# VH-VL binders against q9umr5, part 41

Target 1, 268 residues: q9umr5
Amino acid sequence: SYKPVIVVHGLFDSSYSFRHLLEYINETHPGTVVTVLDLFDGRESLRPLWEQVQGFREAVVPIMAKAPQGVHLICYSQGGLVCRALLSVMDDHNVDSFISLSSPQMGQYGDTDYLKWLFPTSMRSNLYRICYSPWGQEFSICNYWHDPHHDDLYLNASSFLALINGERDHPNATVWRKNFLRVGHLVLIGGPDDGVITPWQSSFFGFYDANETVLEMEEQLVYLRDSFGLKTLLARGAIVRCPMAGISHTAWHSNRTLYETCIEPWLS

## First folded at step 1 (VH-VL)

Design o4 (framework fv_modakafusp)
Fold by ESMFold2-Fast, scan of step 1:
Structure o4 (fold): chain C 268 residues (1-268), chain A 121 residues (1-121), chain B 107 residues (1-107)
Amino acid sequence: as target 1 above (268 residues)
Amino acid sequence: EVQLVQSGAEVKKPGATVKISCKVSGYTFTNYYMNWVQQAPGKGLEWMGWIDPRDGSTDVAEKFQGRVTITADTSTDTAYMELSSLRSEDTAVYYCARLYKSSGWYPFDYWGQGTTVTVSS
Amino acid sequence: DIQMTQSPSSLSASVGDRVTITCKASQDINNYVDWYQQKPGKAPKLLIYYASNLETGVPSRFSGSGSGTDFTFTISSLQPEDIATYYCQQYDSYPWTFGGGTKVEIK
């Protein structure tokens, strides 16, 4: 039998986006119980990420309890950050494979149509004024806004990403690291043609420096300091990197070649 | 790939019953609700009802209650819509359309090609 | 029942024009609205779901926006193959209801 799979969607998204993914899983791993969580759909995906983490935590507890052999997580876009936090706050998770599907793991610094819907006159260079305010931190997109030209403001004001990455101190950091390290495999997926996640290397824990030069995961302070366990996981052989060109942001969950190459091997 | 194939055109007399089929392929039939939509000549779209093929549960719009019966056969992956006591105003194209099954309702992402029903004396 | 008021009922535009269609719900439906294209003699085709999400395989010239009660569907550069009737549909509350449709024609 296959371990159950739990799917967490992204910003302004819902379970509907994963219909092709479910078909692929059913074809290659028939009998797999797949639960696509319909929480924080649509506009509710803008709720603060810590609120979303609490809601998803409540939904996954009974699923994990029924699967003593473990579960897999497939977490798309913003959902990958929810799953990152979920793995840190749960003292008893039994996640084998955490599959992060084009998620901005080090944050986002790029223009997007949904930002223009929320803040019509804002450009990426000016969004720090809104996002790093207490009011802005009540919106999920601002919880992972990472302006490389205002890194001091990001470190001080980010209520979510800076904390979960261990970039700013938190009383629970040691426990969060211990919990995260229980994951069996961290499977990172993303690519240069995504068009939304900026820089695309954020999906692999790379990010801009102050000159907008991308530094990869191994050059990040969070990795070098092993703030939440990336260095330990990599040394353990538990990090899988699966970049693929030619895939746009809304196509990661509906591309068969991507599924066969990057997802299928990790669904025991 | 996903296909919804409907039965052919029907000509019926007033007071008769018509039964239209919608056979699906390319996906798991029980993972989607099947909906029926009416479109009178030159008019817009009007939702009639849905069925959950997994347990046979149905709901029908107020306008069609008592005249519409929706059923599904999981052994042949086919949904049916039966409309009784036909009147001239039931002359329309009838569409089946699948709805992704989740905790909420979502879009009709695939539609059948439509079945024309003409009610004439 | 939630009433979906769509406007205009019809419009004529030239190839390359920006076309805008609006849909107004009688009550707050969040962003639970979809947009469909129907060509003569054909079944409707999903273009936009969840107010603003482009369906897979649909050209990027189509877009949707809005929230609450006011929604907009836009074709940024009208093409000959876009001649069709467009419908909005709400799925916030049962029963599902469609707008009256907007017939788009080329001059």
Scores: ipSAE 0.005, ipTM 0.548, lowest interface PAE 10.1, mean pLDDT 90

Design o5 (framework fv_modakafusp)
Fold by ESMFold2-Fast, scan of step 1:
Structure o5 (fold): chain C 268 residues (1-268), chain A 122 residues (1-122), chain B 107 residues (1-107)
Amino acid sequence: as target 1 above (268 residues)
Amino acid sequence: EVQLVQSGAEVKKPGATVKISCKVSGYTFTNYYMNWVQQAPGKGLEWMGWIDPRDGSTDVAEKFQGRVTITADTSTDTAYMELSSLRSEDTAVYYCATHPRYSYGFYYFDYWGQGTTVTVSS
Amino acid sequence: DIQMTQSPSSLSASVGDRVTITCKASQDINNYVDWYQQKPGKAPKLLIYYASNLETGVPSRFSGSGSGTDFTFTISSLQPEDIATYYCQQYDSYPWTFGGGTKVEIK
C-alpha cells in the first residue's frame, strides 16, 4: 500500500491550494492517506519560521508514529523551508521522499506582490534595512530574505535561513545535519517561469553572487563544506532535480504534467 | 442545529458605511471559513470575500477591494462585513455563508445566513 | 475571471417532469462546480458539490454531471417544492463566480 503524504503550504496559503494535487494523487495512487496541514494559514504564515516549525512538528509527530513504513512530505514555496528545518530538528522522523515544490532553499531576493502587501512602498534593494532588524526577523518572509549585496548583514541577522543552511555556526548544527541525512530522497522542483522565487535556481540551492550572477548548488560554500549534508546526499544518489519551464508560482501544485513527471515517481 | 443569524435591514445614504453581523451557533466557529455574498435586486449571486476566524486572514474579490473589511470575533462567534463609500449599486441582500475547513480540497457553502437587506438611497 | 454561462434563464415544467439546466465555464475548471437552490425570499442551499456529489439530506431526484467546461444539473421528477432559482458556481480559481441562475416554475 502507499505511504502517507503530508503537505505543507506556503506564504498566505492554506490547504485549499492543494485540491488539484489531492485529485492527482488519488488518481495515480488510490488509497493514499494525504494530510494537508491547516496550520499557519493566511496571515499566520507571516509568523517567524521557527514558531511554524514547532507547530508543524507537533502536527506531524502522530502521523509519522502511525506510519511505520515511513511518510512522504510535499512542501510548497515557504513550506519547503519549514520542512527543511523540521527534518533537522526531529531526531525520530521517518520521511522517505521530501518533495520541495518551488521553495527558496537559498533565500529570496525579488520584488513580489507578497512583499508589497507587507511593505507596500519598499523595493527589494532596500528591504535589507527592515528584514535584518530584530523587528523584521519576527516575519517569516524576512527569515529567508537573502540580499546578495549585503551578505554580511544576512549572515549576522538571519535567525533562520543562515542557521539551517550552516552559513553561520550553531551549537545544534551537527545534530541537525545527522537528522536531515535520514531522509530517503530530496526531490527539488522549480523553473524559470515561476515569477515569484528569485532567483528561480534558489529552489535548487543556487543563488546570486554579489554581481547577481547565479552560482549553482555545487559552487555554493554550503555544498562544498557539506554543512547540512547536500554533498553527502548527492554522493549517495538521493538528490533528484526536476526543473520544468512554463509553470508560474501558483501553478506548481495544480499542473498535471508536473505532477506526473516530478512528484508521482516519488510517492511509493 | 446549525444557525447563522444576520443583523437587520439597513437604509443608508450614498457615501455612508454599513456594518453587517453574522452570529454563529451549533458548530465550532473556528472550524469553518466565513464568506460574504452579494445579491442585487433581481440579479444573481456575487462572491465578495472570506475570512478564516481562527487567525483573521481574509481574501476579498477585486471588485470590492478598498471598500470591504471582513472581521471575526471568536469571543462572540460573530463575523462582520463592513462596506464603505456606499453607492446606489450596493443596494442588495448580503449573505454570510460557511465553508468547512476540513473538506480536503472540496469547496462549498454548506450553511447560509438569512440575508441582510441594505438599501442605499438619497 | 472565469465566466459561468447558465442556460436557460427560466423554464416552466409540470410536476413529475425531468428538468435539465446547463452551465458552461469560459475555461477548463475540471470538476470544481457546485449547484445551489434559492427558493423565493430565502438564502441559497447547497445541493451538489464537486460537479456530481449529492449533499447530505438532499433528495436523490437532484443530480449533477459534467467536467471541464460543460456541466449539467438535473431534477429527475419535479416536485412543487422545487420552485426556485438554481445557480452553478465554480471554485477552481479566485474569485469564485456564479452562473446567472435558472428560474424553475411549475406551469
Scores: ipSAE 0.000, ipTM 0.383, lowest interface PAE 19.8, mean pLDDT 88

Design o6 (framework fv_modakafusp)
Fold by ESMFold2-Fast, scan of step 1:
Structure o6 (fold): chain C 268 residues (1-268), chain A 122 residues (1-122), chain B 107 residues (1-107)
Amino acid sequence: as target 1 above (268 residues)
Amino acid sequence: EVQLVQSGAEVKKPGATVKISCKVSGYTFTNYYMNWVQQAPGKGLEWMGWIDPRDGSTDVAEKFQGRVTITADTSTDTAYMELSSLRSEDTAVYYCARGTKYYGSGFYMDVWGQGTTVTVSS
Amino acid sequence: DIQMTQSPSSLSASVGDRVTITCKASQDINNYVDWYQQKPGKAPKLLIYYASNLETGVPSRFSGSGSGTDFTFTISSLQPEDIATYYCQQYDSYPWTFGGGTKVEIK
């Protein structure tokens, strides 16, 4: 029988968005227990990411306890960052496949419609003034705002992403790295036509340098220093990269070809 | 220890209103739905509705629409079910039950209150 | 509304017997069915969720199976403490509906 699947949604999203994904899983892996968590839906998705991690942790503990053979995580967009933190803070997780669907793993630096709705008078070049304040860090989207022109402010003010990526020191870093390395497979999915995640390579741990030139994962300091285990995971063959063109941000969870190519093989 | 503790038994006249409380402890109130279930004497279970304590949103079975109001007070970790225009057929035990916030395969009611008996008599 | 037809309405069995209860949905509900146990004067207790999954702390003698419209709940070896009324419940679509219950008694 198949391992249970836990699904974590993204910004301004809800469990209902995953109805097609549930249909695909039921067709290819009938009998799979799929749980789409209804926590932090809609505007509640704007709450600080550490608060969301605490709430999702409470929800996943009993699911993992009921599945001694292990579970799979499918985490969409912002939800992929929640799952990154879950894997680090839980010293007893039994996650086999962590499937990250177009999540800004190295952060976001782009003028998305969500940001314009929340901060209509701000351009991406000026968002650092809001996001890197104590008030701004009370919003999830600012927790992974990564301005490549103000890296010193990002490192000092980011209360979430800089810490889980090991870009700034934290007392729990060694334990978080040990916990994260217990994952069976890290499956990274994303693509150039996403239109929201900027740069799209952030879904694969690539990101802008100070000149807005994208450097891939293997060129990042977090990889080179093995800050939370990426280099170790890659060396043991546990990282899967599955880029796909032609898929917009809201379509990752409802595209059959994407499911068959990038997700289905990892749902043992 | 997770507990749901309900208010005591009520005796009401036809046409009256009853309000039952369900106080929770041992978990984060806003992380679960609170369901209400009716059981008439010697009969089976009937789902009435639920509330999400986080935002106060509710869904109520058609049979009870217009008569039932479900509310939650996050400052006291207490859910309430208010049933108006009481009829003799509303005589029943009423349960509150904690529901998981899982869409798809993961929904269930894992912790229940002890029940509140409501008798409607003339 | 989805109707859950549960059978039998009551049964008598001996300790150690295999007990089987059936639940039939009026339309396809996939695997969205849970099973509850209710002892006299007590609140219901979750035993099985999503058709076939055993709740933590529930004895392994309880099991569930089925999909679509036909579901079965089984007690492999009836114990005295299992004497209760058992209910199936669908959560495929609102309003959620319960079966009529099966009262299990000792002969």
Scores: ipSAE 0.005, ipTM 0.494, lowest interface PAE 11.9, mean pLDDT 89

Design o7 (framework fv_modakafusp)
Fold by ESMFold2-Fast, scan of step 1:
Structure o7 (fold): chain C 268 residues (1-268), chain A 122 residues (1-122), chain B 107 residues (1-107)
Amino acid sequence: as target 1 above (268 residues)
Amino acid sequence: EVQLVQSGAEVKKPGATVKISCKVSGYTFTNYYMNWVQQAPGKGLEWMGWIDPRDGSTDVAEKFQGRVTITADTSTDTAYMELSSLRSEDTAVYYCATYLRGYSSSPWFDPWGQGTTVTVSS
Amino acid sequence: DIQMTQSPSSLSASVGDRVTITCKASQDINNYVDWYQQKPGKAPKLLIYYASNLETGVPSRFSGSGSGTDFTFTISSLQPEDIATYYCQQYDSYPWTFGGGTKVEIK
């Protein structure tokens, strides 16, 4: 039979967003046990990411324990960062496929409706003033705000993303790397028409330099230094890149062609 | 220019305490862990411990636990290593070292301070 | 603690010779090993990081290789200024540990 699937939602999201994804899985892999975690729904998705990681960890432990053959993770948008941290802090995870649906793996630097709702008078160029403060770091979106023009502030103030990416030193980093490397497959999904994740290449570990020129994963220091295992995973053939044009941010979990091309093959 | 500048040589009697400083310039002191390394005469390098200057958290190698205290003063960008109950085998050169080359999540040692010689004599 | 066994403890070679130093970790450390040069009375200087990467400003005659438990440091054409003690260091797991050092002298 098929390994169980755990789904982690994104910012201002809930389990309802995945109804089409569940239909697709049921059609192609009937009998799959799919658990969509209903923690940190809606406005609670704004809670600090380390708090969310702890809550999701408590929820996934019994699911993983019940599945000795392993589990798959499907993690959407901000949820992909939660799953990144889960794979690093859990010294006993049994995740086979980690499927990241348009998640800002290297961070976010772009104006979106979510940011305008939360900070209506702020432009992306000025958001660093809020996000890199103690108050700002109490909001999940600021935990992965990555201003390429204030990289020193990002490195010092990011309580989450800079640490899980190995961009700032941490004594637990080697343990986190060993834990992350136990994943079977890292499936990265995203595309140029997403419209929210900026730059869209952040979903593939690419990001802006100080001139807002996007550098690919293989040009990033975190890859070159293998800070959390990307170079090792790529060398063993465990990274899958599945870019797709024509898909908006809210459609990654409800597009049949995307599912068949990028997700279905990894749901053993 | 990035520099780690250590305090001058010390001569101490057995049982005394020594406190060595490492003043940094040319980078943001709170962004990187500061390490301390001991090198006894004619011997190799031995890691003693580190401090995160951001919050003052430390970790000290088992051999030095109970005798070594590592602290940081963010107002002066200075890290300190204090070694108590000095013995003749503590005669050594002590180095501070950090890592600035990339954003590796594991600490590497570059740059280094110039070293501080501590002599414990009767 | 991870033990780093470095060999040889000392060597003498002529200018222009190829010199190799090895370092063996007691357990798998991936590529988390650096190599340092230390001249008498001076602090160590980073030459090679992450097993095989040459530090900026370091002459190309220095190189590193290996992964897992076995690592090699090479000087392709020994120069007089290379007289020093060389150390490997692992940073896979703390406490970080150094090899015993290799003293390189000219014949």
Scores: ipSAE 0.000, ipTM 0.421, lowest interface PAE 16.1, mean pLDDT 87

Design o8 (framework fv_modakafusp)
Fold by ESMFold2-Fast, scan of step 1:
Structure o8 (fold): chain C 268 residues (1-268), chain A 122 residues (1-122), chain B 107 residues (1-107)
Amino acid sequence: as target 1 above (268 residues)
Amino acid sequence: EVQLVQSGAEVKKPGATVKISCKVSGYTFTNYYMNWVQQAPGKGLEWMGWIDPRDGSTDVAEKFQGRVTITADTSTDTAYMELSSLRSEDTAVYYCARDRLGYSGYKYFDYWGQGTTVTVSS
Amino acid sequence: DIQMTQSPSSLSASVGDRVTITCKASQDINNYVDWYQQKPGKAPKLLIYYASNLETGVPSRFSGSGSGTDFTFTISSLQPEDIATYYCQQYDSYPWTFGGGTKVEIK
């Protein structure tokens, strides 16, 4: 039988967005129990990411406990960061495949309609003034804002991303790394036509340097230092990279070719 | 303009403790990890450990675990390496060297201190 | 731990000669190798980073090449001030490890 699948949505999103994904899973893996978590929907998706991690943790514990063979996670956009933290804080997770759908794993540095709604007068070059304040860190978007021109502020002020990426140390870092390494497969999905995630290579742990030149995962200090286990997972053969062109940010969960190529092979 | 300046030479007896300092200038101390490297007379370079000055987190190479303590004082922009239970084999030059904390990992140890000679003799 | 095997351990060459030093990693380290110059009584100085990139202020006669497990450091025309010991270092994974060094002397 097929392992249960848990789905975590993104910013300003809800369970309804995954109706096509559920249809695809039912067609290829009939009988799979899919739970789309209906937490932090709409405006509540703006709450601090650590608060969301706590809520989602409480929801996934009973699902994982009832599935001794393991579960799969499909985590979309901002939800991919929630799932990153879940895998680190849970000593007892039994996740086989963690499928990250276009999530800003190294952060975001680009203007989007989401940011303009919250901060209409801000440009990406000025958003660090808001996001790296205590007030700004109360918004999920600012928890993964990563300004490559203000590295010192990002490292000091980021209450979420810098910690889960091991860019700033935390007392629990060693335990978080051990827990994250329990995952069977890390499936990274993203592409150049996403239009929201900037740089799009953030979905594959690449990011801008101070000159806004994208450096890939293997050139990042978090990889080189193996801060949370990326290097170990890659050596283990557990990281899957599945880039696909022609897919916009809101289409990752409703494209059949993407599903068949990047998701279906990792659902057992 | 970046400078790492280390404390002066030390002569110690076996069993003693030595504490070496590395004072930095010309950059933001908390943006770079500080590493310590040992070089025995006529021998090569051996990495000892690092500290993140922002929060004081450290990692020490297996060979030195239990004897090395690395600390940092952000009010004086100074890193310290303390080596206890000194043996004759600890006679060496000790260097501090910075590496980049942040977005790109292209180079390590771009700046080094001048070195501190520690002699362990009876 | 990743072992860095550096060769030769020493060499003697004439001013103007092309000098080549090699460094072999015990496993694939991509391009995560730096090269340092250490003159007697002095701290090491970074010359080449990320296998082939010349550090700012370093003379163009120094170069690096290679990827994976095999790396080469070259001085195209040896000068008297180049007398030193040269070290490779990998930073692909902790702990950081150095090659054994190559002592370069003038004949």
Scores: ipSAE 0.000, ipTM 0.385, lowest interface PAE 18.2, mean pLDDT 88

Design o9 (framework fv_modakafusp)
Fold by ESMFold2-Fast, scan of step 1:
Structure o9 (fold): chain C 268 residues (1-268), chain A 122 residues (1-122), chain B 107 residues (1-107)
Amino acid sequence: as target 1 above (268 residues)
Amino acid sequence: EVQLVQSGAEVKKPGATVKISCKVSGYTFTNYYMNWVQQAPGKGLEWMGWIDPRDGSTDVAEKFQGRVTITADTSTDTAYMELSSLRSEDTAVYYCATFRYGDYPSLGMDVWGQGTTVTVSS
Amino acid sequence: DIQMTQSPSSLSASVGDRVTITCKASQDINNYVDWYQQKPGKAPKLLIYYASNLETGVPSRFSGSGSGTDFTFTISSLQPEDIATYYCQQYDSYPWTFGGGTKVEIK
C-alpha cells in the first residue's frame, strides 16, 4: 500500500487545480489516499501565512495520525512555504517526502501577475514600502517578499519568511530545526520558464544578492549557518533537485513528464 | 449598494479650469484605487490617471501631465479630477471608476460613475 | 505606450449569430486585459476580466480568451440587448490603454 499524500495549494488557488495530478497518482500508484486541502482557497490565500499554517496544521494532524508509516506532502507555489512552516512547528510530523512545486523558498522579488493584480502601480523596487509595514504583513504575499536592496528592512519586518529561514532569531528556532530535520526527503522542483517565481532559483534556495546576481543555495548564509537544517539534509543525501525547462507557473501540477520525472519516484 | 455619483454637467470657455467630483458610497473609500477616464464625442475611452485614496499617490497619463490634478478627500469620501487650460478637444464625458485590487476574483474597473459632460465652447 | 489594436471597428449580425471581436497588443501583456460593454449614453460595464474570467451577473454567452498579444472576445448567440460598443483594455503597464472599440448592431 502507498503512503497517503497531502496536497497544499498556492496563491489564489483551490483543490480543482490538482485534478490532473490526482489522475497521474491514481495511474501510477493506484489506491493512494490523496487529500487536497480545501482551506484558504481563492482570496483567503491572502491571509497571513502563520494563520494559514495553523489552519493547515489542524487539518493534517488526523491524516498523519491514521498513517503511522508516514505521509507525503506535495506543496505548490506559496503552499510550499506553508509546508516549510508545518514541518518546523509540528513536534510529531511523520512526513517522508516533502515535494515543493515551484515555491519561492528564499522569497519573491519580481513583477508578476499576482503582484500587479494586488498592487497594479507598484514596481518591485518600491513594494518594500508596502510589504514591510504592519499592514502589508497582513497579506501572505508580503510575508515572503524579499527585496535584496532592503535586506535590513526584510530582516526586521518579515513576520514569516525571515523567521522560518532562521535569518532572524526566534525562541523556537532550535526546536523548529529539529522538527524540520525529521523529513525523509526534500524534493525541490522549479524552472526558468515559470514566469511568476522571481528569481526562479528561489525554488532551489537560490536568491539575488544586492546587485541582483543569483547566488545558489550553497552560497546562502542560511545554508552555511545551517539555520534550519539545509546543510545537514544535503549531507544526509535527503535533498533532491529537479529543475525542468518549458513549464509555466500554472502547469507544474498538470504536466505528465514533470510528474513522471520529479514527483512519481518519491511517492512510495 | 456600491455607488459612484459624479457632479453635474459643465460648460466652460477655452482656457478655463474644470473640477469634477466623484462621491463614493457603499464601500470603504480607502480600500480601492479610483480611475478617471475621458471619452470624446463619438470616440473611444482614454485613461487619464488614478489615485490611491489611502495615501493620495497618483499616476497620470503623459498626455494629461501638467493639466490634470487628481485628489481625494477621505473626510467626505470624494475623489476629484481637475483639468486646466481647457481647449475644444477637451469636450468629453469624464468617468470615475473603481479598481478593486484587493477583492479577487473581481479584477478590473467594476463600478463606474454616471459620467460628467464637459463642453468647451467660445 | 502599449497600443491595443481592436477589430473590426463595427459589425452587423443577426440574432443568434456567433460574434467574435479581436484585440492585439503591441507587446506581451500576459493576461492583463479586460472587456467592457458600453450602451449609448451609459457608462461602460465590465464583462470579462483578466482575459477570460466572466464578471458576476454577466450572461454566459459572453467569453474571452487569449494571452500574450492576441485576445478574443466572443458572444456565442447574439441577443437584441447586446447592441453596444465593446472595448478591450490593457492594465499591464501605465498608461492603461483601450482598444478603439467595436460597434455591434443587429441586421
Scores: ipSAE 0.000, ipTM 0.395, lowest interface PAE 15.9, mean pLDDT 87

